# VH-VL binders against 7-cyano-7-deazaguanine synthase (queC): the designs that were tried, part 37

Target 1, 227 residues: 7-cyano-7-deazaguanine synthase (queC), of Persephonella marina (c0qst3)
Amino acid sequence: MKQSSSIIILVSGGMDSAALLWLAKKEFDKVYAVSFDYGQKHRVELDFAKKLTEEAGVEEHFIAEVPHLKGIKGSALTDRSVEIPSEEYPEGPPVTTVPMRNLNFLSIAASFADIYEIENIGIGVHSVDSPYPDCRAEFVSAAEAAINASSVMVAKKKNRITVYTPFLGMTKTDVLRIGLELGVPYEKTYSCYRGTIPPCGECATCRQRIEAFRSVGLEDPWFKKER
Key: E = the ipSAE of ESMFold2; O = the ipSAE of OpenDDE; V2 = 0.75 times the mean of E and O plus 0.25 times the DockQ between their complexes.

## First folded at step 19 (VH-VL; framework fv_ucenprubart)

Design z1 (from y1 with heavy chain G57D; at its last look DockQ between E and O 0.03; V2 from the best seeds 0.00; counts 0 for: pae E 14.5 > 2, placed apart)
Fold by OpenDDE, look of step 19:
Structure z1 (fold): chain C 227 residues (1-227), chain A 124 residues (1-124), chain B 108 residues (1-108)
Amino acid sequence: as target 1 above (227 residues)
Amino acid sequence: QVQLVQSGAEVKKPGASVKVSCKASGYTFTSGYYMAWVRQAPGQGLEWMGFINPSGDSTWYAQKFQGRVTMTRDTSTSTVYMELSSLRSEDTAVYYCARGLYDWEGSHTPFDYWGQGTLVTVSS
Amino acid sequence: EIVLTQSPDFQSVTPKEKVTITCQASQSIGEYLLWYQQKPDQSPKLLIKYASQSFSGVPSRFSGSGSGTDFTLTINSLEAEDAATYYCQQYYRLPPWTFGGGTKVEIK
């Protein structure tokens, strides 16, 4: 069942990347993971990422520091003066946008892929119409092209690095269903943008997570009803 | 009929390890059922130790047992194992496996079926 | 962790009398509470789930009530076979899913 190939996946500690991690372990022979410290308010997610990767049994889990993103102003995720809103995402990019975040993340992941001779990079983007430009299919294609054009491994071996996006075109609920089928321990995931323990339940990611579970007839492990 | 059959009584020295097995039958072993472990010291109450998820790839241990307990699952034999290391006299207890369910309400319960229990005695 | 406090620890009751056991949680747990019966030298048996739902095969004389922090197990008319220790357990949100200290019921 497993492919005779290797993959490095972006793992945040959230529910989508957890599903990606378990899927990668099912589909690939060797799985590597990379997580990022970029000054996010919900830095606690890294603790969850470490636990998830340990349980999944990855070859190696890289923690990459991205200090230049810590200096980004205007984003609710990194700017301490900007509050994380208690509302749904608007049509355009929300205040929780970190400019070029995923491009930076993929570039860093690609560096590891190049030196470790990994031919696949996994990212858990799913919504085609995402309010975040760097979560869209167009971005993925462009990023993959740039990675292949800049890779020393690709130049020497004449192989190709593929950006693996198994959830592209899926809803958050669809991704959740896949994760449930794979046995993802969602009680060990963290998605809140505020970084509180327990999760706040009010930010966009909390609300979306809660709704996704509700859609499949379940209660979020973090937010069981007092029924 | 659902049955959980545990391994026999054990006598161990302090510092040793013990591995208790729980063989399940009468239901689909990986169909959303978790397996939990609970122990009971002589004359004392019930103490939750942890659980292993349906796929066997995730565990949750009580903080008291972190670093000493390991729960594993063998799907091919429908058996769950609980190993406790660095045994102490206070670990003397009857150890139970109990079936839980990840149901449509998002709960890991009820613990509807229990093994018969395994007495583990730790003495010098 | 969530602490469950049971009361009383022990009671001796005459057959046909009503038995009341309480379980108090250190914080609100909604209705995520279980009740078990354990007879001497036996494994615990599930009686009540979700605070008030009787498990299959449980006699109608057993009932559970409560929500939030205060819960009650009631045996409407005690039978001789009901001599046992009763435990509450919470399973609200994430582990640990802690037990109460137990209530031993003896027959006079």
Scores: ipSAE 0.013, ipTM 0.528, lowest interface PAE 9.9, mean pLDDT 89
Fold by ESMFold2, look of step 19:
Formats: C-alpha cells, sequence, structure tokens
Structure z1 (fold): chain C 227 residues (1-227), chain A 124 residues (1-124), chain B 108 residues (1-108)
C-alpha cells in the first residue's frame, strides 16, 4: 500500500473550506482543490475560492460545472423565485437545500482523485446532524463506501480513498479557532448566500459567521468598524 | 415535564428476541432530539448501545451490537423501540432509553432525561 | 473507541469530608465530558456537563474540572444522600459515547 500524501479538497471560498485548505497545506504533501459552478446565486464565491487557492499554493484548482443543478426548482440558492431567508434554519431541511449537492460534488471529486491517484478527498463538514442531510456523518460514511466500491485505483489495489473530515463533531466556533491559529485570511473568505458585495449581513450564513467571530472576542472582517 | 416511560420487565430464553419500548412525552418528539439506548448488566457499569433520530429514521449502533440490534420509532405514539435478537445469558441487563439533542450547529446536549429502565432476563 | 478509565472503583468516606473521583480519557476529548450519579435501583442523573458546568438543581457541593484527558468530579462536603455510584461519559465528536467504569461512594 502507498503511503497517503495527497488530497483534493472541496473549496467554496467560505470559512470552513478555507480552514480545511490551510489545515490540508499543513498535513499533506500535495494539495489539490476543486470548486463547483452550479448556477448558485452567490457565484462570486468562486472568485474568492480562486484567490484562496492561489494564496495557499495548491498543485491545481479545478473548476467543475454542474449546470443541471441550475434547473432544480424550490432551492433558494438556485431558484430566483424563492427568497433567501433571514431566519435561523428551521427544523427540517432549509429552503437553501440543493438536492444531493454534496453527493454530486464528492462523486466528481472522486473522479479527479481516481485519475490523479489522490488518496484523500477533503470536505469541511462539521455537524453530525446538520439540517442538510448531505452534511451528516452517516452520509459521509456511505459516500466513502460508494467511492471505494467504484474506484479504479482501489480495484487495482493501489490505495484506498479516504474522505477526510477533520472538523466533524466540531462547532463553528471550534473551526474558526483552528483557522485563526493556522493563519487563515478570513477577510478573503465569503459566506453570503445572497451573493452581494458587500455581504448582506442578514442571511443565516452571514449571521452565523458574525456570531462565530463574536464568540471568540473578534469582529467579522467584513463587518468590522474601521474607527 | 419531559418523561420517558419504558415497557415492563421481560424474561426470555437464549436465542429469542426482545423488543423494549420507550414512550416520550413533554416535548416535541421530532424536534431534533435523538433517543439513545444504554444497558447495565447486574453489578456492572453503563454500556452505550446506539441511538435513533426520531425526526428521520437514521440510526447509529455500537459495533458490538451491529447485526443484532434494531431501533425504530413510531411518531404517531411518540415511541421508540429497541429490538435485540439472538439473546444470550450475558444480555441480561436493565435497558435504559435516554434523550439527547443534536442541532444543526453541531452542538451536543448530554443525556438529560432517562427512562426508568426495563429489566430483561435471559435464562433457560 | 475512546476508553474512559475511572478511579477509584470504590470509596468509603466519612460524612462532611471531600470526595475526589478521576476520569482519564484515552485521547483528548476537549471538555466534552459528563458526570452522572446513580443511586441503587434508579436511573442515572446528570450532575455535570461540559466537564465543569453544573446541571440545573445540582447542589453546589458538586463540581467538575479538567480538560483534554484528565477530569475530576469533586464533592466538597459529602452528605448522606450522596452515597451512590458515579460515572463519567464522553460525548466527543462521533459515537460511540462511552462511559467510565464507575466509582461507588459509601458513607463510613
Amino acid sequence: as target 1 above (227 residues)
Amino acid sequence: QVQLVQSGAEVKKPGASVKVSCKASGYTFTSGYYMAWVRQAPGQGLEWMGFINPSGDSTWYAQKFQGRVTMTRDTSTSTVYMELSSLRSEDTAVYYCARGLYDWEGSHTPFDYWGQGTLVTVSS
Amino acid sequence: EIVLTQSPDFQSVTPKEKVTITCQASQSIGEYLLWYQQKPDQSPKLLIKYASQSFSGVPSRFSGSGSGTDFTLTINSLEAEDAATYYCQQYYRLPPWTFGGGTKVEIK
């Protein structure tokens, strides 16, 4: 068995994927990144993802298009007729749910991993029971099994593919602390689901980001008072 | 007030199955609380068996019990069930249900409320 | 699987004296540790969460401390009603959320 030293990570330009990117640069010899263009309202995140991967110095940053997700109605992220809520996530899957988003993304990342013989696929999930079904530990375990069952690299007994989830079971504040210690440039990250410049400050992801910084005694760089 | 009421004691023969119920009241059953099962053999400590999230049908079983334990729920009666098959004498224990919370932020609550326990005796 | 090693297994203690119970984890679990009290023929009752936070209605004589791998439950002035078995439990990240072996506390 070859010793694992390479990883491809899913990079969105947000806080969790940025922390994962900086952690991966510390832990792995070769770091690849993949980002997805699926017609999301906050598409500007791809510009931030590119800047982050350039700063981190990844081997290659792939942009994968997933245009069929653009046509799926009922998601606030892709359907312009659905408003992005300002409330906390209610019980059940949020209106921002894109069906099977992470299953699509992991399968595409696994194709890159299989071809480039990358042993690890990194994803920044942290909640064991997220309101998003495809951010849960049960999903990650099932996806890893499916990836290994279908991998040519594994079939040739070159190595196994591991889905690397270093933040699983951590709070958002825990992940922020890790990123701060690693030197993540949070002013170069973007979280707003509305895709505005500046960020709206009122959607669920903006509010969670602001609160995470406040919980560690800091102000969010995007909403920091300059005086 | 939150209350967990379990089914009564049972006597089983080796090789049989047992199904223990835990009826919840005093909170919204599907509001994101999971239900865990913990057992305690006579004179022994507590042993975590697994949990079920009643909001969906997701379960997590301890490796020791994988393949012998099944946890289910009935949302119309706010009841969870734990079924243990292929019983052996070492399965003689008091079986507890206990409530905990996972929320979408990844915060955990401890097991804050416990059922009264159900004695299951496995003897020939 | 995270193993919790609890000590001592048993203490016989004079009323009003201090009781100290330790719990050691096989790996760092941060502060994700619970303490329970179980009296004979009763269900466990939560005393301490997050290593040091008292649960509602718990007498002030109970306190918890520690982080990482080493944790302590303290009863600073033992009362007769405190005769029980005490368990630690970790709830770090993913299941299984294992228990310590227990510490039985008796009144001399």
Scores: ipSAE 0.000, ipTM 0.475, lowest interface PAE 14.5, mean pLDDT 82
ESMFold2 (binder alone), look of step 19: mean pLDDT 89; pTM 0.900

Design z2 (from y1 with heavy chain A62E; at its last look DockQ between E and O 0.68; V2 from the best seeds 0.00; counts 0 for: pae E 7.5 > 2)
Fold by ESMFold2, look of step 19:
Structure z2 (fold): chain C 227 residues (1-227), chain A 124 residues (1-124), chain B 108 residues (1-108)
Amino acid sequence: as target 1 above (227 residues)
Amino acid sequence: QVQLVQSGAEVKKPGASVKVSCKASGYTFTSGYYMAWVRQAPGQGLEWMGFINPSGGSTWYEQKFQGRVTMTRDTSTSTVYMELSSLRSEDTAVYYCARGLYDWEGSHTPFDYWGQGTLVTVSS
Amino acid sequence: EIVLTQSPDFQSVTPKEKVTITCQASQSIGEYLLWYQQKPDQSPKLLIKYASQSFSGVPSRFSGSGSGTDFTLTINSLEAEDAATYYCQQYYRLPPWTFGGGTKVEIK
């Protein structure tokens, strides 16, 4: 019997998830994707996620709705009355952080993995530059343990679900370099927390993206300046 | 009061380029409003060309114009520019700038104020 | 891309009568539709946003309705100054944000 390798990728439409998607298409036989609608101000990123998964040619792209995040106060990503900051990231989680975001998302992705008997769950975390607790190695390790303890597939097949984190320990620049080598269409990715079209160029994620391109001697396709 | 004032009419030969300006006043130029360009050939309807976000200078061009159009801005003068190159006779039109806001979260103000228009005539 | 089809292309209407203009989208656009008025040698002016919400300063005789694919602009009592060409435009999600072909309204 032929063995097949499969993965479900958390895709946001941003640079890191695009690089992960292209890497996964190279490394796995079947690639699934899941994206999340949790009332984020930048819902346009879901449209970009769909464009990316269509271009990559995934087996299926799920949109999972997470309504319990809609209407909570204090997160700039979901509360329209909270302004998205344009300053440098402060120490600690910024106001744009959705509480326990990746814990919620990995658990839902794990449910899809269980049903489709997918042995790998991919997430594009790179902890070196991230202020988010749920982008760190200790979180990934704990989540993987919980997923394996909860999985009906693992209990029955005596196999293992792996949380695939190929960018862990890398900088944003490192991940960008990998994506450029893989041929990621960065003009079709979206990072703006404000959800504007074109992207604002002033929020923390826009500035971080601009800096990443600058550090490899390129201009961000969204923020090209006339010569 | 919001005002958008465009540069004057121009006559060009095929193959040349044209650069139309649109000076904004009455609001904060970089506050998150984008500037769109729309053209209208004589006796024809309205055709969207693309837009620029003055905050970071990012652009989105309609595919028909990709490679021929360049939009820029000067934040010190609150002015946007649209340059169209490799002009053809079918590019004869009135070119309008229009202000808008795009926000998925529901506070859209699309194309609320328009410039007076700039006639560009392409003929030999 | 989303195509908007306006009907009719032209109307000649007696003063004080009702004018109805339709706009049909090639796919659902929710309520993301605008109506503009353009008089000869003038730039367009916004009348209606979000399919049914009047823009500031627009006379109450103008109203919009519809959602999904079928939209209507109504002028409930035509005035002489309302002779113009009317355009719909969709702004659903990502560009291009296309226009309808226009409806010219004249006074009989």
Scores: ipSAE 0.036, ipTM 0.613, lowest interface PAE 7.5, mean pLDDT 83
Fold by OpenDDE, look of step 19:
Structure z2 (fold): chain C 227 residues (1-227), chain A 124 residues (1-124), chain B 108 residues (1-108)
Amino acid sequence: as target 1 above (227 residues)
Amino acid sequence: QVQLVQSGAEVKKPGASVKVSCKASGYTFTSGYYMAWVRQAPGQGLEWMGFINPSGGSTWYEQKFQGRVTMTRDTSTSTVYMELSSLRSEDTAVYYCARGLYDWEGSHTPFDYWGQGTLVTVSS
Amino acid sequence: EIVLTQSPDFQSVTPKEKVTITCQASQSIGEYLLWYQQKPDQSPKLLIKYASQSFSGVPSRFSGSGSGTDFTLTINSLEAEDAATYYCQQYYRLPPWTFGGGTKVEIK
């Protein structure tokens, strides 16, 4: 069952966005993808995003450069002087936070949506109680409102752009289960924030990924045990 | 000084498995370095097999060897292992471990130091 | 898979002569190219990284050049000890990081 609609999804190359990509292909008639180069240490994820979008078969995959985020200091993702920690996320925003990242990403995606007349924007945010403010439900609502208020397409056609968040309120494990059911090739995904090949296994995203697989009785494809 | 010392020569029959070790010294084993395996058949060129990140133990294998090769590490002894199963005569080669470097600028410089090599002979 | 083609396969050279070895990539790899030296019954040794940067301890007579698809290893004045097989290797983005077929250099 596919919707007679189009969607542009944010694809990073990570496990969550991969699940989103496969779900979008199932649910929507036309799927577009956008990835971002913002000076992240794990820029290699873009190579994975390209492979994933090719395998999934999207209408077009846009690579957007976001140079102003490269200048952000203090974030472990973009500041070379700040090390990505080998620990779990604290209760507050972690050092891996890039301020307003997802707002910038959604705004850019919305520009493509507007010109291509796409009525849906997909983002793989899942935890309502995320340590990242721009991954929360309140953020999504506010962002959608801003997008609709600023859209030329919406003004002319009197339609609406919807921010599609199918994983909102879910755990990482829940998202993984959905991806597994959809046949996501997780061995072709990359989640490590350090950008090492192979992944480091020590950063928060590696640990969370490994734990998610363990929770469903599987081993992370990157970290398989001896046979 | 950086040193990679490999285990001794092996003679195996077809269908058997071989496990080669590579002990690293002279640097921090889990600090920004990888270990790759490369083999060389007699009179032939170099062939990349895969590599392992010693920090977490993640691996990337050349597609040709997927399903037959397993790379592991022991951080307590700074040793990497390469096991190749279902051996064939074509697997007769000198097997090398080689250190690779990851820099935090997002680039790799692989294979700056090499082990002495381990000859594996597969014959009936 | 990126394929590296080396040329020539074999060279017999007089000492003090200039040696040129080429490596051609099937696609652009930027400057992500390595050169190795392997002497008989020895392990390969890294000579050049990033197409033109000499590795520590490498004699100045060795140099690398090129970018994109065409690369060159040059030995400005061949020494007897330089008799070896030389390999290029690419490490452009994701693996596999493939090798060239090698160039054997012998001394006349």
Scores: ipSAE 0.803, ipTM 0.903, lowest interface PAE 0.5, mean pLDDT 93
ESMFold2 (binder alone), look of step 19: mean pLDDT 89; pTM 0.891

Design z3 (from y1 with heavy chain S107T; at its last look DockQ between E and O 0.04; V2 from the best seeds 0.00; counts 0 for: pae E 13.3 > 2, placed apart)
Fold by OpenDDE, look of step 19:
Structure z3 (fold): chain C 227 residues (1-227), chain A 124 residues (1-124), chain B 108 residues (1-108)
Amino acid sequence: as target 1 above (227 residues)
Amino acid sequence: QVQLVQSGAEVKKPGASVKVSCKASGYTFTSGYYMAWVRQAPGQGLEWMGFINPSGGSTWYAQKFQGRVTMTRDTSTSTVYMELSSLRSEDTAVYYCARGLYDWEGTHTPFDYWGQGTLVTVSS
Amino acid sequence: EIVLTQSPDFQSVTPKEKVTITCQASQSIGEYLLWYQQKPDQSPKLLIKYASQSFSGVPSRFSGSGSGTDFTLTINSLEAEDAATYYCQQYYRLPPWTFGGGTKVEIK
């Protein structure tokens, strides 16, 4: 039932990456994880990622420092002078965009994949029409091509590195349903972009998360109503 | 000046529920602050119960109280509530609300201001 | 959970003497430690944050030090009004943010 191959999963601590992690554990024999410290306001997500990877039982969890992204100005995620809005995302790239973030993340993950001889990289991108360009199918294809073209392992072994995107074309609700079926402990996930503990409930990711749970007839574990 | 004013003392029987209120004033209730609950049994130390983010109402409870404690807020009155159900004699304590700060820099500072405390006595 | 152990449990001291209270964490908590003062029949009051930063309005005779696992609250020249129970609390990373057992300071 499991694939005889290995995979390294990009894990943030959020609900989507948690679903990806649990799915990878089901589908692959060996699962590795990588998380990123890039100066994000919600750095606390790394603590959640650590707990999630421990509970899931990964081979190894890598924490990659990405200091050059800390210097990115204009993004609400990394620039302290820019507030995270309490509104939904517009059709265009929102202020929470970190330019080329996922390209950097995939490149770093690929470095680990290359040295550990891992043939699969998992990323939890889901919406084809995402306001973030680096969450789209076109980006994934381009990134995979670049990774294979630059990989020493691929050059030597004549194999291929695959970017595993099982949630492409799915809604956040669809991903949530998959995670629920897999038994993802969503109460141990963190999605808030503001990094508050407990979550703020006002940022776009909080709102989307809450709505996703509502759409399946559930309450967000963070935001349960009084019984 | 920051003030946290709690509801009055309660006497309950085992198995009952108690709901304690904490009204906040002197600051913006939903702007970068949290509210925690801490209890203290007679002659004992301090015990953290959990906290609530007043902006969205999200909560984090200590594992010991999960399933029995519910924290809520009313932003219109700047009031936080703590309800504890299935009361036991061991729940006899002074219950405090305490303000915590989030400075939006990823730093938390608990707890700078405290309520006056609410004595809850559980006895048969 | 992280356990904080305070020492001693009790001190009886003469006014103007130096008082030292220690708090030991079961694991490293960096500088994420608080000190509180609680007088009888009163709510706790914050004294020190981040192990060594005095809270607003706290007398200069109170100071905190330490990092990692070992922390100290010092009262330089104890005053009669300082009779109280002192608590340390850690807020390292995710909750629970646990308290020490407390140290009662009495005046001789």
Scores: ipSAE 0.810, ipTM 0.906, lowest interface PAE 0.5, mean pLDDT 93
Fold by ESMFold2, look of step 19:
Structure z3 (fold): chain C 227 residues (1-227), chain A 124 residues (1-124), chain B 108 residues (1-108)
Amino acid sequence: as target 1 above (227 residues)
Amino acid sequence: QVQLVQSGAEVKKPGASVKVSCKASGYTFTSGYYMAWVRQAPGQGLEWMGFINPSGGSTWYAQKFQGRVTMTRDTSTSTVYMELSSLRSEDTAVYYCARGLYDWEGTHTPFDYWGQGTLVTVSS
Amino acid sequence: EIVLTQSPDFQSVTPKEKVTITCQASQSIGEYLLWYQQKPDQSPKLLIKYASQSFSGVPSRFSGSGSGTDFTLTINSLEAEDAATYYCQQYYRLPPWTFGGGTKVEIK
């Protein structure tokens, strides 16, 4: 384990961020969390994020509003006139793309890291080249450089901030297996982009989640027959 | 069907640069397939150099080539380019482009289609 | 960087006999391993993905096995057209996605 180390985790309430949160509780001495309200249709995810961080026992859980992202036209996540698809994404960035979402999120998380002198910022990205440009390894590397160039803590203490991406290059099934081994309460996670209770079961994220559970021989807790 | 056609053989002097093209056809160029470059020196094995995702132009280079290699694409001609600068005799090799598919779930598929190869000879 | 070590470097095999080629990774790569066939003056062709899954159109005599650090490619009854060099490649997590050094198979 690292000596007296700290991390702030971007927590969305979904499977990947939950697995990251549980992993961070094992690997770091102090774990903080930040979640974002940017006017997304699935804002109920924030309720699940709060429950997860409470159960994990984080030092603090910040909810940051990002008002300039609210109501962005053309994104299925923030524009009510744009339908959330039930089918696989075609080519190019999905209609669910919110412009520069993770750049905004990492910059805000970095501000908290500076204030609380936190050495690590955790994000649950796992695809090397995601259809979302701000989930790619290239983006993470550039963001880390910008954060370190901007950080007052780094300038004063000659310390460094690391963007912690332990799942990079893994499949969703790999991340699920890690979370299962760590004891993540997946029944308390939420993935649906439509924001319904119960989850719709039809959007791309719901179907991907259901398939991940089936690939490890389990049923998604939300869609079990024994529920 | 899927086809990757590379530019012809080149002879270069040490210190020069070379730019090899790879034209794709038979599939949607920007549909999430990346294009990797792999080289093979005479009598030697395969060496991964890097990749480019044509839909956004993002790249990842092997550390050995960082600073000497540049990969670009032209979506209007469905063509990827690999430029290698500051050539040395050990850069003499056949250069292949190869197509790979990224799964949005983070699974990475293998290089399923390869170009015919481009021989680059760096002579003293 | 993950190093893949193939063995043997070379083997000469009688037709219809079994060929076994190994690939060892310097760290666990799960099942993220590929096998390619390359004939002289040709580009590589994919045979096996995810350690054991045959690629479309690959003859059933080719099979792959293994996980973690130890992998094998098997040709259970060698045909004349199988004389080639065989390479493994790993896909684990981040680039570089490196290749093994190759195994040349010839007909005795």
Scores: ipSAE 0.000, ipTM 0.514, lowest interface PAE 13.3, mean pLDDT 83
ESMFold2 (binder alone), look of step 19: mean pLDDT 89; pTM 0.902

